# VHH binders against Type II restriction enzyme HgiCI (hgiCIR): the designs that were tried, part 5

Target 1, 345 residues: Type II restriction enzyme HgiCI (hgiCIR), of Herpetosiphon aurantiacus (Herpetosiphon giganteus) (p25258)
Amino acid sequence: MNYQRSFEDLEFNAIKWWPQELSATVAEASVLPILISSQDLFISILKLSGTHPEQIFDVINAAQISANLFLKHLVVLADYGGEMIKRLGKEFQEIFPRMDSTLEYYMNYTFKGEQYTYIFKKLPIKGLDNSKLAIDGKAIIEIKPLSDLYRDMIMILLYGSTTEQFNLAGLEKCEIGTILGKNEIIYTYITQKYLYVSRITNGANTNSLGQIAQTYVCDILSKYLPNDYSVTRNGKILLSDLNSQDSTKTSFDILVEFADKKVGIEVSFQVTTNSTIERKAGQARDRQNRMHAHYYWIAYVIDGAGNFERSGAVRAICRYSDCTVAYSESEIAVLAAFIQEKFNA

## First folded at step 24 (VHH)

Design ee1 (from dd5 with K104T)
Fold by OpenDDE, look of step 24:
Structure ee1 (fold): chain B 345 residues (1-345), chain A 126 residues (1-126)
Amino acid sequence: as target 1 above (345 residues)
Amino acid sequence: QVQLVESGGALVQPGGSLRLSCAASGFTFSSYWMRWYRQAPGKEREWVAAISSSGSSYTYEDSVKGRFTISRDDARNTVYLQMNSLKPEDTAVYYCAAERWTFTLDSGEITYYDHWGQGTQVTVSS
């Protein structure tokens, strides 16, 4: 079996998005991956929602996107953080007026130059926050129907900037309604804003996602490898410097050992463009040479849509790897086979 | 068969009130935006009021704000226009319209549907 793969072969076997079994874990660490994976759908929804102020709800229903996920997109896009949501909840009665006849709260807003009145169906409520709206952590992957609460929140996020109360509770940021149906600007608007407000989406840094990726690979390897093989995360190998008599401890995402044989494994799963894959690519040649000098082997688990956008880096890795596989169980099994073949030789 | 039937039009004095009704049949009423239009003699038809399919959003023409109220009863498939403080300038034939937009997600194509009533005459005169 050929364990060295071309970029094309690797991509063909790639999953590009986090596996379903890790969705909750990943979401807990960062909501960014799920937002990115659903971004095109979100954009499509906005493009189709420019006919009337509440068209968005029909489109949401048709698209079968979870209401909380859609709301999260709006929140992120508007840079409307958790604290602001809490503030909105607490100050809601001070922000929005009530109808004299029905005592219902309402919002006057503008859509395409016309003034509308929206009557809130569920707001105000006690304890409005990210948790209540299921837009935090692993809750984001839960399927939530389009409820009155979500409708209310969505309306605020779309049209809050057009209200007389725009200067209250950060409503000036709620302007997404102004771009509905404007196909020429929606994509650019969204992509720019996401880059700018990416900090709102992350509960943990890229390192946390890296650890999740490593753990998954480690677990699968352990399943397929003999029990007497040592499989460890963040392992270190003492390797000699090619240019000096000095030896340095070199870290690997995963280290597999049996007797005097060792395989260092680098794992990278990125759904967005990141410098990590470039770094690994830049180090790949030297790392392979150093490993080979000690009669060890180096392997890579590379996947994620973002990584494959960096074709040069991935190609470099493929070139300077003894075994390169994607991020599926079947692919990791191939890696396991590679390891066993080398260790039994 | 799709039908919209307006009723309630009458002759009233300035400052008077009138309630128009539009009864819908032959289509899914709850899925449509409802609008009232009016057309005065020698003038173009203009929209007066609109209410969303959910009933949560509504809008008015500037000249009728504070005087007219649009509402809907989905159980009765009826939209209403309460007209208060009527003025001679409000004299017109009032029309009820139902509007709906359908779309295809994949293509992005949006289709517009509308239904119209025959109208009801409102005359405001001393």
Scores: ipSAE 0.837, ipTM 0.946, lowest interface PAE 0.4, mean pLDDT 91
Fold by ESMFold2, fold request of step 25:
Structure ee1 (fold): chain B 345 residues (1-345), chain A 126 residues (1-126)
Amino acid sequence: as target 1 above (345 residues)
Amino acid sequence: QVQLVESGGALVQPGGSLRLSCAASGFTFSSYWMRWYRQAPGKEREWVAAISSSGSSYTYEDSVKGRFTISRDDARNTVYLQMNSLKPEDTAVYYCAAERWTFTLDSGEITYYDHWGQGTQVTVSS
């Protein structure tokens, strides 16, 4: 069978987004992947919500998006972070007026030039923070219905900038309600905000996600390979330099060994694009030649929506690899079959 | 069969109060924004007040703010307009309306539905 895949075959078999069983582990390391994978749905909701001030709730319910995930999108887009949420909670009674007759708090807001009054149904609450809203860490994958608390928070994030209290607790940032249904403005606003977040958040979190990706591949390979094969993360192998007599230890994301046979495996799963795939592509030919000089093999596990935006780099990797697979259990099983075929030959 | 039936219109002296009711049937009341409109003799119909389907948001035309109060009772499928401090300028036929927007996620289409009552006469005169 032919383990050297074309770009098109690799992309066809790609899952592009993290496997569901890793959702909690990935979310604990970074919420960025689930935000990116749900971004198109979020944008669609904003586009359909411009006819009246509360239409967004009907659209959220119809889209069946979890309320906490939707709220996290608003928090990120508005740049209304957890410290401002805590401040909003502590100062709620000083910010928003209360009706003497009902003791309910309210917000006077503007939608399309008309002034409305919104009656809060759950706020204020004690200790308002990201944890109570389930928008941090692995809590983001919990499925939450559109409760009164989420409705109150969404109304604040949509319309807070249109209130008389706009200069308090960062409410001037809460302007997303003014772009509802305005398709061109929505696209521009989202692109600016998510591009900026992507550039700031990728560094350290990318390394943690890389370790998660390697561990998942190792676990699957161990499931399909004989127990006497050695499967190690960040394995090193002594390889000769093609242009000298020297040998150096060369590292691989995963190293599979049995007797004197070896397969080096590089793993890249990236939902956003970065330069890591370009580096692997630039090294691919030399690394393959050095492995082949020792009668070893090299393979790649390449997936993630961001990696496939770098088609030139991925094509180069496919060309200079002995086996290239996507990032699913069935694809990693193909890699395991390749390894067994080479180790038995 | 969709019906909106207004009641409570009467002749009232200036400064008086009235409560209008609008009973709804034949549709899912809790899915609709409810509005009051009015039409004075020789004038075009104008909106007066609106309350959201949830009951959580409301708005008023400037000339009635502080004098009129819109409310809804979803258990009785009824919307109300409490009118206080009535003026001769409030003389009009008052109409109840129900409005809803639906959408299709796949196509992005938005569809508008409205239902109207026949109106109830409010006359403010001495």
Scores: ipSAE 0.616, ipTM 0.878, lowest interface PAE 1.7, mean pLDDT 86

Design ee2 (from dd5 with S107K)
Fold by ESMFold2, fold request of step 25:
Structure ee2 (fold): chain B 345 residues (1-345), chain A 126 residues (1-126)
Amino acid sequence: as target 1 above (345 residues)
Amino acid sequence: QVQLVESGGALVQPGGSLRLSCAASGFTFSSYWMRWYRQAPGKEREWVAAISSSGSSYTYEDSVKGRFTISRDDARNTVYLQMNSLKPEDTAVYYCAAERWTFKLDKGEITYYDHWGQGTQVTVSS
């Protein structure tokens, strides 16, 4: 089996765009009707919110849009899904600094060239997820006021990419604050990011693209792996830091376990170019070394036209990966074969 | 009637500290961003610091960052500017301002409102 892929071999096997079989599933699992009916209002709010960094809250209140529905629009537009929201909640205290005098957490962000400090009013909380935010399933229909929790989340989704912590918990995707009030740029962003997500998925959804991507990989792995293997999303492993005696819980998009054997799997499917894959590439060597120190393995599922525009990053991942596959059933079956080979050794 | 009244301006030695206060009346204080501006003799008025209506966001002009602290007390309708490590360059009349934006969603229009105090003199000299 060909586990050590070159960039060229990986790209040759890549599908570049979402599998056709997922288009119908994604469309059926979406809040598309309510997002479509409120889309013009959402756009109007963005257009009117560029005067100061918190203006969006006054506009939301005047528009009388439910806070959870507005947040869902941001989540969909930024592609900041439930996996990243859970990660944000779990890692909040490690991501954001705390003021010693008040013990309040804060975020230094940029708006129109000026640096601001935002003091979180409600975060951190235990169990931050889509259900807590009422942005999944039938909960999206509930009318929610603009509470402190929603204000905190909206500030993060708007300005997270402008913080020094942009490289943590997917915050680099949180860039919508940079386009507020800029009509031409908003139109471009909406047609490329928001409507493109809808067109690719054949509609909007209740879950992030990241969760759909992870679920697809998990489902296929479960078809090809023995039933006694554990396949979990967002699994954690205690790993030693290589230059200290500390141990840190390290999370993976997918964790496969049998007895004491483990494979950590990172999944990235991106049809538009951005710098997210650069971060995974920068971490690849260290994560592989830490896994190997425990006699564990690391693998990657990498696809999407946008990711392949970052050839240096993808080459680095291939170099520091025990198994790299593209995003199709036949390719994920190769990953399953790799796992079985290592677990049966 | 809208009123903003600054107080606390004084003569102070370099390196000293002052606390400016601005008491507001005649409007819903919690709906307004509060700002401090200053104007030195012969100079244009410049912004110094701002704090959001919620009190959750704040920003400072670069030359005062780390030395000045803006805060608000909505129960007393008052905004403060704590000024530490004062320099001769900080000599100016300091103005309190309240700012609010309203809008007409159906027209896509934004209307800006501001209120200003009369200022308080801060003088930093040996």
Scores: ipSAE 0.572, ipTM 0.852, lowest interface PAE 1.8, mean pLDDT 84
Fold by OpenDDE, fold request of step 25:
Structure ee2 (fold): chain B 345 residues (1-345), chain A 126 residues (1-126)
Amino acid sequence: as target 1 above (345 residues)
Amino acid sequence: QVQLVESGGALVQPGGSLRLSCAASGFTFSSYWMRWYRQAPGKEREWVAAISSSGSSYTYEDSVKGRFTISRDDARNTVYLQMNSLKPEDTAVYYCAAERWTFKLDKGEITYYDHWGQGTQVTVSS
């Protein structure tokens, strides 16, 4: 079996997005993966929603996107955080006027230079927050229909900046409605906003997602490897420097050991581009050489759409890896086979 | 058969009021954006008022703001235009229109559908 895969071979076997069984776990750690995975759909929806101010709802229905997920996109892009949502809920009656005749709250807003009035159907409500809207944590993966509450929220997030109340409860941030149907700018606008969001969230979330990725691989390896093999996360191996008489402890995402045999495994699953894959690539040659000097082996589990956008880095890893596999049970089983083959040799 | 039938047009004095009705049949009324248009003699047809399919959003032409009110009753498949403080310049044939859009996201394609009534004459004169 050819364990040294080319970039093309690796990508062919790649899943590029988190497996379904990890969706809830990943969502709990970070909402970014699900946003990125649905970004194109979101963009498509915005492009088609430029005819009238409520066209967005028809397009959402046609797209079959969950209402909470769509709202989450808006919230994230508007940088309208949970505290702002709570504030909106608490101050709603102070922010928006109500009709004298029906006592319904309403919002005057502008769409394509024309003034509209929107009558709220569900707002105001008590306890408006991310949890109630199911836009946080694992709840984001729950399918929610376009209820009146979501419609109300979506309208605010789209057109709040055009209201007379724009200076209240952060409504000035709610401007996405102004770009609906403007196909020439939507992609750039959204992409830039997500880049910003990703920068803010990358530090803390990268570690958690990394742990999830490692745990998954460890669990599968443990399933396929003999019980007497040691499989550990964040293992360290004492390796000699190639250019010095010094030895350094080198960390691996996963370490598999049996007797005097060792396989160091690096795991990277990134749906967005980051510097991690570049770092791993930059270290790949040296790490392989050092491992080989001790008659150890190095393997990589590489996947995620973002990683494959960094073809140079992935190619480098493939070149300086004893075994490179994608992020699936079947692929990890191949890695297990590699390990067993090496350990039994 | 798709039908929109306007009613309520009449001769009224300046400052008077009228209520126009548009009864729809032959299509799913609740899914359509409803709009009132008017066409005065020698002028182009212009929109006057619009209401979303949900009934949640509505808009008016500037010249009729504060005087006209659009509403809809989905149970009766009817859209209304309450016209108050009528002026001679409001004299026109008033048309009801139903509009809908369908979407093919994979193609980025929008299809537009519309239905029109035959109109009802509103005359404001002393």
Scores: ipSAE 0.841, ipTM 0.956, lowest interface PAE 0.4, mean pLDDT 93
Fold by OpenDDE, fold request of step 25:
Structure ee2 (fold): chain B 345 residues (1-345), chain A 126 residues (1-126)
Amino acid sequence: as target 1 above (345 residues)
Amino acid sequence: QVQLVESGGALVQPGGSLRLSCAASGFTFSSYWMRWYRQAPGKEREWVAAISSSGSSYTYEDSVKGRFTISRDDARNTVYLQMNSLKPEDTAVYYCAAERWTFKLDKGEITYYDHWGQGTQVTVSS
């Protein structure tokens, strides 16, 4: 088997896109950084929205936050998941009353102790869900204007708990409107309900995309390698510096060990181009040399359309790798074979 | 020049109906929360009805609930107050007000703007 592959050979075997079985996991993981980065803005919006029940919309506009992103924050904070949204959509006509005169659906709600009526402008609609609202997966990065649909949803998320229908479709969770403009309470609320970050990750794999990629490879390796081999994620090896008498602990995405033999594995799956592959490429020669000095081996699992756009980096990795494979089970099996050959030699 | 001009005030009998209008000019009407106030002789000005800038949310003072209806026509820059089942206690000068808030998020600053009309007299008497 050819373990040292050229760029062309590697790309030929590459899948370039996330496996279908990881699609959901990847989608969820992708939302987290966006929410974290916009969390302060979201909180600021809540703080400034306490004067009247629809002030939130003015502030959203002023903040220039995407409507779907804002809604996602509300959904997360309220712990109002996709199932509840679907239920709300399906049962909307049973939940909310209609005006006799106009046949419009409406919601009676309370803001600062005063009763208001909100007339829905877009709801009900067919197929209300996370996807329709663009609040899941990669759709969260899409810029959505503050449409009538989003306004309707936002109003429900803010004031649903104050309605007579609060016991339906999880509306009791929709209470964020009660804390608008109350700075101290907002922080307390966010902290008490769950650490906001924790809520964001609730139900979703908290792993980064990198971790997801590593875990996938690790699992497959474990399947193909003997049980007495140690397969660990984020392993470290003490390696001597080539230019000094000092030794440094070097981390690998995956470390496979058996007896005194070790294989360090770097995993990179990037659909979009980033600097990570360049960094790995820049370190590749040194890492290989250091590993070889200890009679260890280094391998790479490289895939993703974005990575292959960086041909120079990938070529460098291929040059300074003992084994380079793409991101498929069959390819990872090749890596397993490599490891076994080295360990049994 | 910012102007709010109320009209429609009149003398009516108890149980009668009246529709007030407030015509706005000189500002972006559609961006403003609109309110109706009233001031009876010897009493403080009180809030009566409010409607959001979008027209989607509205609220009423308890004593007028079920009798008064606030609405707005952004195309005409006008807010209305339909008053049904009028009572002597509804006698007052009715004022139209426009309210808006602007935001500077970087500074955490909110600025409040309001505009008022001169009022229109509503008298309910037998």
Scores: ipSAE 0.858, ipTM 0.952, lowest interface PAE 0.4, mean pLDDT 91
Fold by ESMFold2, fold request of step 25:
Structure ee2 (fold): chain B 345 residues (1-345), chain A 126 residues (1-126)
Amino acid sequence: as target 1 above (345 residues)
Amino acid sequence: QVQLVESGGALVQPGGSLRLSCAASGFTFSSYWMRWYRQAPGKEREWVAAISSSGSSYTYEDSVKGRFTISRDDARNTVYLQMNSLKPEDTAVYYCAAERWTFKLDKGEITYYDHWGQGTQVTVSS
């Protein structure tokens, strides 16, 4: 078994996106990973939806994207957040006119310079919010068909800015219908908007995603390692400084111990790029030298599409590690085999 | 075999009303946008009204807004044009059309299909 992997071998074994069994847990902490992993599909749908005002529904169905996930993409892109959605719901009957003959509400909207009337089929409803639309938390991974409620909401998010009511309930933000089918504009517009949102929200959720990543590794290691091994999160080891006589406590994301033997494990799973992998890369050489001075070992679990965009950092980690694996159960089993080899040798 | 058959065209006095029907067969009616066009003598064919395949969206040419109403009955595979407050300039042959777009997601391609009726004459004259 070759535990000292190259960058190319590590990336070949990478899953790059969160495992499906963690989808609910990851979505509870942040919806950003599922939005990023489905972004190209979302862009493709917008590119194919520019020939008539309702074409987007046929494309959504053919793409087999869940309706709530698609709506979440629109909500994020339009910056039409939960407070705007609540306001829309509370003020719906005051915003949109109603047909006397049918009592159905409607909106007059514009598509490619022509005026249309859309008849709402489900709205208004009581208590319209993100929860009823299943667009936040772990509800985002639920598969929802393209219901009348989702159709109504999508029409509003696409065309609300073109209505006479544009200045009410934040509808001026609902302009995505104006870019449908405009390939060059769509791609740059969407990537700029998603990068901006990612930067604003990323800091609040990265700690939670890091803990999820550590816990998954700990759970798998405990499954494959003997019960006598200690597997702990955020373990500390007292290590000698190689340049002085001082010793300092050094923390690892996961610490595996048996008798006098230790393996320190660093974990990073990042679907978006950030500075965490650069910090770990900068520490890798020193940490390995200090562990080896005590006859301990160091390993890394590195995965996520964002981490592999930082190839220099990942190469440095591979060079200064005793074992580097990706983030799947089969890969964590390789890490468990490494640990057992070192503890039994 | 695809077929669109318009009916209901007649001679009517200004200010009168008329209802056109277009019966469809040979295709999945609910998958198509339905449109009315008209062609006056010596003029190019122009669109009049359209209704989406779902029936949820509709649009009208400016000169007929408020006077004409498009509707569809999917159970009867029929589209209607209710024409009120008729004017002499509404005199034309009225055509029914069905339109559909399909796409190939992997290729990014869109394909357009249309079907046309033979028309029905509407004459508005004193």
Scores: ipSAE 0.615, ipTM 0.877, lowest interface PAE 1.6, mean pLDDT 86

Design ee2 (from dd5 with S107K)
Fold by ESMFold2, fold request of step 25:
Structure ee2 (fold): chain B 345 residues (1-345), chain A 126 residues (1-126)
Amino acid sequence: as target 1 above (345 residues)
Amino acid sequence: QVQLVESGGALVQPGGSLRLSCAASGFTFSSYWMRWYRQAPGKEREWVAAISSSGSSYTYEDSVKGRFTISRDDARNTVYLQMNSLKPEDTAVYYCAAERWTFKLDKGEITYYDHWGQGTQVTVSS
């Protein structure tokens, strides 16, 4: 088959948006930098909010933290994920009692041994989910005021475990209100429950969108290629410089090897446009020539609606590659077939 | 000048109802939690009810739950205590209080403020 695709053939086979199986992972990776940079502020808010059950709102306003960002911190710390948020919204009227006189819903909660009643001001609403709360993906950078909806959600995440309904919709996880103002307990709770952010702070590598894209391709290639092929991320090859007799290490997003045969693979998945694809396009001719001089091959996995807005760059890559495929399992299987054809496996 | 002025205290028969009001001036009413306390002769002052600055959270002392209702009207800078099914044990001077907490984020400091009214007498007697 003709592995050197045209721009039109590549776009025809493109999925343009992240595969659904990665959607939660991609959403989390998109918010992680802002969670890391705001973690100390979040902790400070918890430490200052232990005087009365609604003090948290005054502290949030004074800290000038966006309400959706603060709620995202609570959701992560409580391990109260989007599935539970959807269930809370769907089952809200079955979970919480309603005042006969006003028809408003309420929760009876406990703060420092004293029982309180909180009247919901916005909940219930139809279609409660992470999107309505602007807590996933790029929506997290939107600046949201402390609306009635956010106040209602924060009260639930803080005090849900202290209600009679604690065994419904995962409310037993909503215990952060019990540690407000208790510095040593806050430290212990964060260490036990918020570890992935803490590990990032302690020097662990973070998953970037580029790493997610590369890992997906590697996993599928390993599934379709013989076990004796080596599939590695960020592989390096010594290649001769075409302008001199020197050799330099040249890096590829993915390197597939068997014996002395190699295919270097570049991966780019961009739902919004950026200039990364222009750099790859500018290097494509030279990289292909250097690989061919060693009887190696070069391939590209190109997808995402943003990349296809850069048609000139994508056309250049298609011209100067031995194989171009889009970013789906069936397309990466085509890449695997190309590799096997060249390796005579 | 900060002022809290209670009114509505009266003599009432057991089982009767009474509505106390507390008019506030000289401070930003919407920033304060409002509370009712009472003090019976020879006893220490005890809290009765509280309502948050937003009006969204409230709490009651056990002996008045189901009988008393606290509310606030921020347009009139007034907090109310509706007292139903009154009992002789409810006889007391009732005090209105306003509470606020301020804080300094960079220093981690919290400061508490309160203001008190002069009280209004409620007497429940056959």
Scores: ipSAE 0.615, ipTM 0.876, lowest interface PAE 1.6, mean pLDDT 85
Fold by OpenDDE, look of step 24:
Structure ee2 (fold): chain B 345 residues (1-345), chain A 126 residues (1-126)
Amino acid sequence: as target 1 above (345 residues)
Amino acid sequence: QVQLVESGGALVQPGGSLRLSCAASGFTFSSYWMRWYRQAPGKEREWVAAISSSGSSYTYEDSVKGRFTISRDDARNTVYLQMNSLKPEDTAVYYCAAERWTFKLDKGEITYYDHWGQGTQVTVSS
C-alpha cells in the first residue's frame, strides 16, 4: 500500500468538515465550525429575504435551517453577545412600548424606507439568555423550529437599529435587516464581520478543538492497533539535532511506540485558515529527517476545509511525511496499517 | 378557484367611517402577505396598507396613517381595512391583494404569486 500521498489524493479522501459523531463535542468547544459550515446557507437566506420585512421567515423555513442556528448567525454577525441578550431581556419592558388596547409590546422599525410596526408574540420573557435560546454549547446543534420567541429575536436583530430605541441595549448593532436582498454587499459584509468576530472568539478555543481532533484520532488508532502498542497524546521523543551533538525533546500530537520503534503523528483539523498548518509545513522536513536519523517514522492526519485552502502547506507536509491520511475512520485505519507494517518489519 | 372578494364600499360623508372586508378562497390564506390598494379616477393604483402573513407586521401609506387600520382573521380567511376620518381624497376603488413568495435556495430563485380582487367603490362626498 502506498502511504505517500499527493495533495490531490489526500483531498480526495478528506471529509473537510467535522464528523457528525463529533458535532456536539466540537460545538461545545467552539461554535465557529458550525457557523462556518452553514455560512453559505445563511448568506443565501439573507440574499433571498429582501422583498418584505418578514420574508426572512419564509426563507428560513424553505432552507430548513434550525432557528437557533440562524439566530446564532445573526447574534454573531451583530456582535450581540450573551450579556447584551440578557440585558435586552431584563430591560425589554423599558425599551419597547406597549399597546394600550391589547397590552402587547411592539416595535416600530424601518424596512426599505417604509415604517412598519411589529407586534411581539413571545417577548418579554423571564430569563432570556443564550441557554434559553439554545444558541450556546452543544445546544446549537439541536434542531429548533421557528417559534414565536425566535421570530421576536430575529426581528430585533434585523431591525433594532432602525427603531427609536436604537440607543438602548445595543440595538444600534442590530442592522442586518438593512442589507437583506442586497446581493452585492451581503457577502462582503458577512465575511468581514465574521473574520472580525472569529478573531475574538477563536483564539481561546483553538486549543480545545485541537485536543478534540487528537483524541478522536488516538481513540481510533487504539481500536485498530495491537494492545501492546503504546498510543499516547502529546508524546515526546528525544531527537538529536542534525547540526549539533545536542538532543532535544520533540513533541508530537500522538506518539505510537512498540519496543524500540516509534511513529510520531501530527494531527491538524481546521475548517478555517490559520497559521498552524503553515508552521507544521515549515517544520516538516527537519522533523522527518530527525526522525529518520533515529529510524523512526513521522505521519500526518490532515483535514479540514481550511487546511486544504493552504495547498502549499499541505503539499509540503505530504512531501515530508512517511504517511499522510485524512480524518475519517477508514483513513485512520490506513495509518494504523502503516504503523503495523513498520513495526512488524 | 382562487378568489378575493371585497365588500363594504359605500358612499359616506367626510369624517365618516367604513370597514372593508376581503374574503379569500381557493388558496392558503395564512401563507400570504395581504395588501389593500386603491385607485382614484385618473390616478395610478397605489398601495394603502399591508399586513404580513403572520399578522405581526403591518404598514400604511403616509396619507392614511392614524386613520386606517389593517387586520386579518386567518380563521375566516379575511383581511379588513377599518377606515376612519374619511376624506374626499380617499374616494377610490379599493382592491385587496394577496402576495406570496416561494424559494428555491439551490438555484437562488424566487417565485412570486399574487391574487387580486375586483375592488369595492368607496366614495367620500358631502
Scores: ipSAE 0.806, ipTM 0.935, lowest interface PAE 0.4, mean pLDDT 91

